# Ledger of designs, part 4: VHH binders against q9vpf9

Target 1, 373 residues: q9vpf9
Amino acid sequence: MSMSIDSNKLLLRKGDMKLDNYPTCAVEALTRLETLIASRNKQNMVMQIISEFIFLERTPKDGDVRKSQALPISQMNLFQEFQLIIALIEYFSRPGRDATRNAIFLSLFGSHLTPQRSKLLSRLISTAVSGSVAPLLSSAGTWMQQVGCKTPLSLEVAQNIVSDFISYSRKTPEQLKQLPMVGPHFAANFMVAVADLYLNEQRSPTLNPPPDALLDTITEWMMENPTLCQASQQPLVLPAGAIAMPFTTPLAGLLRWVVLAPLVSNRSAYSNLHLSLLRALQQLVSSGESTALPSQDLMQIVKSLQSYCARLAESKTDPQADAAYQKCMERFAQAVQIALSSNCITNQIQLLCLLESLPPHKLMKIVIEAHKK

## First folded at step 18 (VHH)

Design e21
Fold by ESMFold2, last read:
Structure e21 (fold): chain B 373 residues (1-373), chain A 122 residues (1-122)
Amino acid sequence: as target 1 above (373 residues)
Amino acid sequence: QVQLQESGGGLVQAGGSLRLSCAASGFTFSHYAMGWYRQAPGKEREFVAVIISTGSTYYADSVKGRFTISRDNAKNTVYLQMNSLKPEDTAVYYCAASPDLQWLLYGEFDYWGQGTQVTVSS
């Protein structure tokens, strides 16, 4: 498999793209990109076409730098941004060609994006959620896995969806309810992202709970879609030779929600979510999947509980008398017991030692002793 | 000009640890995937690990759980922490680099270092 020199030279010699025909030049660029990717052209040329004809960007050239701050990126006007969103929705709604569609989505959004591209991506995905555009959402799910569900780009998309459908009521929440059926891989990866945004001391100095409507939505998804946490484990459809990056299950992040929630909330929805998570853990082990809960994620929960207990010590409160701590440990022990019995946890010995460092809880002590052998 | 300079190789006892470094220059490091390959005597070069610019990682099954790839964008350096070393890990280790999308779309690296020898004795 050599790169065709004739094909590459023909593309360079064409130079027939016309900027004054927007969005037509963007649509033509998408078609040209399919050919370039199929012929395995280097991504520098692909990125140049995307920048110039799709996003209407300009890099500073020698002698173009002004005395004021350099302006490295051209911006589309608002009308062109709208035109591009419509064109991309139409492009990604086409049936078939899953590997090609995913390659184009990754080419547009798969690396460090300008602020303009990041905003357009969030708007594109939010529009696709509203319109139930399943092929686009499938590509967005693949994109989230390939760039990482917890990266700033993915978190921005997740936050935009929460903002649009939950926090500010800009769009109807009913479309979000349908997301597991329309785009299950994207829904699973969205859950990974939003789980990272809330009840996470690595992201915020305080344990900020998710909005009530988001919690209710996630809880309903988990109750009504028992295999949703496994959706990211299906093989990706990627161009030949591409490497699938590791999937991430939402189980660990959602477990952190239900374990830490008693520190900040009495909502009964967390009890329902906890039950759904225990059932999901049991189903994963019966299916033979054994690495659903990385010990690193569980150690993060322990660290948050240790921090809470340190604050209790400052106020001279005994953790064994603290109802919130005891409820956290009850939920944690139940999940850990299932995961240990099913060999779903990496580095078990390190985790058990760390769990012993927490103030005692009856069920957790039993779980630790049962597995110390 | 793209330059990749490996360091940190050497002789180590089985069960020991070693940390490889690769200093990179001549490209925008924060937009590149960085990886490690190795080549044992008489064998083909094999994939070890990759880290893309976002921090996401992927490992060969033979090293998963023992090796950790990481990057420091401020120093334009990628690292490979190798723990619980086995004689089978003996090889020349090569640093590799390409734009993120080249790796993500094609599984390929454009640029390679000269390599550093790692020898694990029993």
Scores: ipSAE 0.539, ipTM 0.818, lowest interface PAE 2.3, mean pLDDT 84
Fold by OpenDDE, last read:
Structure e21 (fold): chain B 373 residues (1-373), chain A 122 residues (1-122)
Amino acid sequence: as target 1 above (373 residues)
Amino acid sequence: QVQLQESGGGLVQAGGSLRLSCAASGFTFSHYAMGWYRQAPGKEREFVAVIISTGSTYYADSVKGRFTISRDNAKNTVYLQMNSLKPEDTAVYYCAASPDLQWLLYGEFDYWGQGTQVTVSS
């Protein structure tokens, strides 16, 4: 007896779910979602339940919520938001199937969030980091991969973590330092996002370095766990029939950091990070994965260097005499050498041509010549 | 009513390029995952590419590196740039749409276009 979507809605309305008992109704809703998510044809109902009983949003009663243009407005107050965060932490800490947790997480936050939901997500993840809530962080990592690690939502999450654990703290909390151990997949995807935020001319006309404490943290992660970048390659646990979106490795973004860092910073941490990256690249060779460094990301580095050299020219400075440029090229050449030798770079010919456009560097020249067919 | 209208199909020589377009209406385009499928004669419909609302993309291995899916939300249109075309790419290409969540959870599309014929000659 296919209880019509209407009958189930009626059952939910007539049922023990009282909006006046928040967050109890939210927890109950989550439990009910476990069953509903198993059905591919109940997505509209799932979304309605989430909107009404979890986020206390007013949704049009009639029609397909999935087709709605207007973002719902939540009636949640700050206390209720707090209650929801706690309830979600508790819920995700319960024993259960990973696929179900991930599905619920995706259903809650998806790819289109209201500003309020987005903020709540960031707070939730920050709380999970603080509490070392491994199951929730795992779901968050899965979410980041599915929606994209460089999307505005993922970047907001990353920015919030940086704000909470780096910017407002004298010392990096132990909980953040342990993040690779508690949630390696999330940590890796976080690194992708955070790497995109800094030393990136596509985001800012100026090369803005990461905060020192963040740099130190990332460097420590990479030094202590050379395989951390591979955590992004872990198979996603999704519902049956789901398609895993492609993973993004943090290697390209971090390489951009270390290569461009000499232009803005002399911190030794970048040297350590560079060494760790080289090691990570070498390890990827053994795994057979050939897509560790997208050519497009490397080309962006070249463009930044071209821009810098143009500025040198304006100042009548010889790039050969510029210590910063030489250091950039040295680091870049070492990484490119390893990557090319391991066949980890896509569209190698285009990259080589672009590299040749830069003022000559001894090591880079050797690398280019060795791989120029 | 949801409508998906494909265009841009035709005859092209091997090694050539073609750009398909799909105009969408009847739903909030910016909230939907858009995809392309193809069906060759006597074969099952196969996945080609998807772009979700965030701009993240996924490609079938058979077209990876040759095809590019993109979207213009202002025009409610999804595109498939096909380069280095092969005779094996000959098929009816279908545009598909679903809410992002439907794709992310189940890898399925809810709505389908009528298709456009792509023929690659040897």
Scores: ipSAE 0.880, ipTM 0.951, lowest interface PAE 0.5, mean pLDDT 91
Fold by OpenDDE, look of step 18:
Structure e21 (fold): chain B 373 residues (1-373), chain A 122 residues (1-122)
Amino acid sequence: as target 1 above (373 residues)
Amino acid sequence: QVQLQESGGGLVQAGGSLRLSCAASGFTFSHYAMGWYRQAPGKEREFVAVIISTGSTYYADSVKGRFTISRDNAKNTVYLQMNSLKPEDTAVYYCAASPDLQWLLYGEFDYWGQGTQVTVSS
């Protein structure tokens, strides 16, 4: 009996689920979604239920929610938002199938979020980090991979975590330090996002270093867990028939950090992070995984160095005499050597050609010559 | 009404390049995942590539490194740049569309174009 969308809404309305009984109606809606998500043909209904009973959004009555151009406006107040966060934490803490949880999480937040949903997502994840809610963080990690770790949504989440745990805290909270243990997949994907936020000329014309506390935290994570970067490679648990979007490792972004850091900072933490990255790369070689470092990301590093050398030239400074450039190249050459030896780099020839365009560095030259054959 | 119109197909020599386009109408393009499928004679339709609304992409192993999917939201158009074409790439190529969630949850498309023929000669 294909209960019409109207009948299901009516069932939710006629039942003890009065919109005025929040967050109870949201919890009930979540429970109902578990069944509906199993059906591939009920997406419109799922979206309507989510909009109406979970986020209290007013949607136009007469249309395919999937085709609507206007973003619905939520009528939720701050207290209701708080109630929803608590309800969601409780919901995701319940025993259940990972595929179902991930599907629900994806359904709730998707790829297109209203400003209110986006804020709520950030608060939810921050609360999950604070409470070490492993199942929710797992779903968040899956969401980040599916949507993309370097997308505006993922970056917003990452930025909010940085703001909540780093910017407003004198010391990094223990809960953030434990994130790799509680939610390794999320932690890895978070690292991808957060790495993209800093020392990235594609985002800012100036090389902005990460906050010191963030750098220290990431460095500590990498030192304690050299395999953390591999956590992003874990298979996603998705509904049947779903396709997992490609994973992104934090290695390239973090490598960018350590390679470009000498241009902006002399903190020893970068040296430690570099060492940890080299170890991580060595471990990847052992695992036989060949796609850990996209060539495009490495080319970005080269472009930044080219730009820097151009500035040196304008100042009539010899790159060979520039200590910062030399240190950048040393770190870069070490990483590239390991990566090339392990066949972890895609399109190696293009990268080698681009590397040759840089002012000569003794170690880099050796590396290039060894692999150009 | 949802419409997907493919163009850019044709005959090309092995090692050559083609760029397919798919013009979309009848839905909010910026909220949809766009994809390409292909069907060779006597074979089943197979997945080629997808780009979701966020710009994230996924490719079949058979086309990785050779094909690039992209989108222009201002033009409501999705593209498939095909390089280093092989005779095995000969097929009718279909444009497909669905809301992001449909793809992310089920790996399925709701809407399909009529297809454009791509022939790669040896």
Scores: ipSAE 0.851, ipTM 0.939, lowest interface PAE 0.6, mean pLDDT 91

Design e21
Fold by ESMFold2, last read:
Structure e21 (fold): chain B 373 residues (1-373), chain A 122 residues (1-122)
Amino acid sequence: as target 1 above (373 residues)
Amino acid sequence: QVQLQESGGGLVQAGGSLRLSCAASGFTFSHYAMGWYRQAPGKEREFVAVIISTGSTYYADSVKGRFTISRDNAKNTVYLQMNSLKPEDTAVYYCAASPDLQWLLYGEFDYWGQGTQVTVSS
């Protein structure tokens, strides 16, 4: 008599897709989603098709699911998970139609992630790294920017890559080493995420350094790919009308690593990384990027140094005599010098006041006085 | 039936601060993008800021650095902290909402509040 959203879903399942044809129904759903998204159909229908035919999810049995905050329940067995990963690799491996490919990736993984979908996403991306699947990695890079590189979902993906290629491998695979050449935007966004995981007092009460192999890999990436931080600025290819969320370069997070590292490590790789970061910073400010080192990120570094100096005071140690503190300040002053000389720091006056609160360092004092008003 | 109710508007002197709130109901707030728009008399609505469910934000150039959008999923509320206010910020401010993917794919919002007046005197 009358058609409802539930009636349309039932007709779709009976006429166009059959659940007993997995993974064929997932492949068919991907194709139909392209049409639904292009015609700007309501997202509830798109999300229902993804849940039912791609991820094989069932709504919880109790209550009205449309008013419930409960997440759908996965019905997928392990073989179907493997079949889905293969199907998605094949779908996202085709070149061309970048806006459509990115729209599908965002539709699958941009919102409403159950724990199962998050696991599948991480496995999919790790498989794409292993296979050097450039179009998929391009979509993953776009996805990380759009959902936010430092959000829990992006950090989970980054941690799983570290686990798969660093922690559980005796030798860093060549496919990870070549990631900047295969998927430079994804590699840059991955660096933003892993930089947030380590040497970051917002994430842990202790300054936990990155694994040595990860540090070495990122240092080699930066040394061998001097424009890698500029890959964060690549224009996104999105559907007409969509808004690109702000990009984030890995500079601020990696600077925090090299500035704070002397407090917990003496590995020489941090010196090499620091030099590469100074070069990358100079290139970004020369390109006109005015937010290469946001003042809030620099203030976070100052707060960590203040905390360390408070601990030195408890042990009655003079910061000027502490070799680790002096090394931190040397690296910090060099980066701040470049950024201030180009007026690339927001809230410059506030930052200078905060920097003056730290125990003196010869180079930093010169930098502050050169820019005092 | 989505409901969005703004509050916190008023009169403030230039250079001052104001915080807007928008209480939301009728949908799963933690899955929705929330935004603020404004409309000065005789002008079209203008984008101000958005926060998606993951916490990522985007701002119009005219307010960047002065305004901060935030959300509290436990209270189903989105906020707009407005600092260093200028007379040009005078407008009716509207709360907007849609599922995350509507914003991410199309840059659009489905639902709108009734608005709250913000007036900035010189």
Scores: ipSAE 0.585, ipTM 0.846, lowest interface PAE 2.1, mean pLDDT 85
Fold by OpenDDE, fold request of step 21:
Structure e21 (fold): chain B 373 residues (1-373), chain A 122 residues (1-122)
Amino acid sequence: as target 1 above (373 residues)
Amino acid sequence: QVQLQESGGGLVQAGGSLRLSCAASGFTFSHYAMGWYRQAPGKEREFVAVIISTGSTYYADSVKGRFTISRDNAKNTVYLQMNSLKPEDTAVYYCAASPDLQWLLYGEFDYWGQGTQVTVSS
């Protein structure tokens, strides 16, 4: 019996489901959404149901919620938020279609979130990491890819994970260490986001290294899971007709880490990470993936190095004598060599020109000369 | 009422560049995915590019590396920078809009512009 969408809304409103029976009404709403999401023309209703019964938001009764500029205000208290998190974990742990789960997750959190929903999302994902809730993490990974791994929302999620598992813990929890196994897609996308947070002059004028524990964790992930970077290449399970947004590999961001690290840190972990990155890059190339290293990301690294060299010049220091710069260039050249040899870089000519603008490095020069022909 | 108005089309030589603009009104622009489609004579309308509200973009393979979609939320405008144009790029280009969720779930747009003609001469 294809209960008409109108009947479902009516059932939610007229039925024994009183808003006062939270989180039962939320769970029921989620179940009903499974049917509604299959219909392409019922998004407004879906959003209304989500707002009213899941997030307890006041929405205007009349009109297209999708056109509203005003962010709804949730009346959820902290306890209700907690209840919702638990309910969501339970819901996503139930057997079901991946496409449906992912669609529901996207519908719940989308790309525009109220501050409250954003916080709830972060808490939900952190809880999922803590509990090794694989289905939820899978949906979260899908969400991150669809909305973008470097978006403010994704970065907030990543920051919260870092805060919860790295900053407040003496030791990296086992649950975080196991994240690549439990949720490889999410782990990969998390790495993209977290890589963007550190050693990034676009975000901060100063090169801020990642926390040591985070670096160690990422390094361990890369060493133990050389195919982790490929996890982002897995096809998304979405509703029929959906278009998967492009995946982003963590390689570019992590390459930035290892290349620029000598400027701020002498930790050996960066060397290990570099080695792991090279291996991962080789594997990706072997798999036929041509978009492993966006040229823009590499250009950013060059700009950072240019800035550093400018500072050296101001201090009348020869870049050839600067051990940090030499180490940066060595690491960079090795990665670029692999990438160029495999045609994994877009706009190669532009990159080569930019690389030539840097003070000469023996290995880099060889790489440039080999590919300018 | 939702309105999408394309501009910037015209005649250009192969290898040339054009920048299309689409001015949007009647909805909260910052919450919508904006896209470009094109339709060549006698062919079906085909997807070109999308930019969602977060700024994430997706391109058809045929235009990847040559076209860039961008948006200015302050101006409620989406742009399509087209470089290295080819005769095969000749088409009417349509601006499209939908809530992000509509795009993310179904890959569909709800609203369409009238289109602007782009002609690339050999």
Scores: ipSAE 0.882, ipTM 0.952, lowest interface PAE 0.5, mean pLDDT 91
Fold by ESMFold2, last read:
Structure e21 (fold): chain B 373 residues (1-373), chain A 122 residues (1-122)
Amino acid sequence: as target 1 above (373 residues)
Amino acid sequence: QVQLQESGGGLVQAGGSLRLSCAASGFTFSHYAMGWYRQAPGKEREFVAVIISTGSTYYADSVKGRFTISRDNAKNTVYLQMNSLKPEDTAVYYCAASPDLQWLLYGEFDYWGQGTQVTVSS
């Protein structure tokens, strides 16, 4: 296959030849994109090639004069979508440079997708999990960090994995159980995303627990992979000049699960997860990490507990006699003690004052008193 | 055609606060990464902060914890809240913009504002 001037003009052309040449034109476009990105070509050309030759999209122009910010219209049928998924898995499975794979993945999916591309991305990632396709999952992990693990698109990907492997599966597939070993950065970022979906009053007014099988899977991941939370700290391999967006560890979100879980669940898995989180937090403290559990994340947990106590007051129930509240506070106090020992938390005085406003708990009182001096 | 107009600069004492804003037009604001750079007299332009269209942010070490970048897509405006200002923060502050992909791939901005002066006295 020739990368001559004639080949380049063919890649930019419209017409019936692209329909007859699918998925070959998508594979050729991926190869062309590598050279365009390496030479820092204009983003418009990269985007046009992706839209026209990979996703087979047409921009709605004529006949809609009132339309603005219109998204491309996909002309891809379902069989071509399947062909593209297979072609992408094959492309990412080829030997090659991580920076190149990551640049291609970012270019294909970026931070804004049509609904059709978003569905395809979710199917692609689920297929990669099923096939244990480590290079693709590594690029997906990089993508999640660069666009944000808690964005709607990242949450959609996480929700689809939960649906495919947890909600509609008789038992958790081995490939999902192995995900931390196959794609540790992706697994860590997936945990950040699913932690945001459940037991989170910022997302939903009710404290909805995660599905039991998801909780069990994540608990097993944490127990069997003691360095998994550190995977989010590994350097990204990006194109020259690109800047790595900040990593996020799953510790804060999963701590919210284990602290708030007694309000809605009696599953013993939360006790196992709590122990593994304390161990992981201790390891990060010993390595000198200063922001693994920021004080503002802890303040979010306090706000949820305050809301619960306000509801107890309305029913005239004493929080100190409420078994669920006492269990929440026991877990919270243990985590706060470790976080305060790091002595790198900003707004520590504000956190302590906020903690003191909660109904008393024996261990938390000891922790507060030890650090107010 | 693409237009970036900064405002909110001025003179402030050390330890004080300022909020810069940048009104943007001529592109689909909700699809663009927006950033702030600064240039002190006799120095090269320095990255300060970026916010991509998804809301994710990144800060230079020199301003981390003191400055906050934010955006209002309804007003096509990006903001820089600057707290605990120091004399070394004195500079012309520039608003910058590019499509998200240009930032994500290359760490570069295509469009620049005229700048607004921030002066922090000791």
Scores: ipSAE 0.612, ipTM 0.850, lowest interface PAE 1.8, mean pLDDT 84

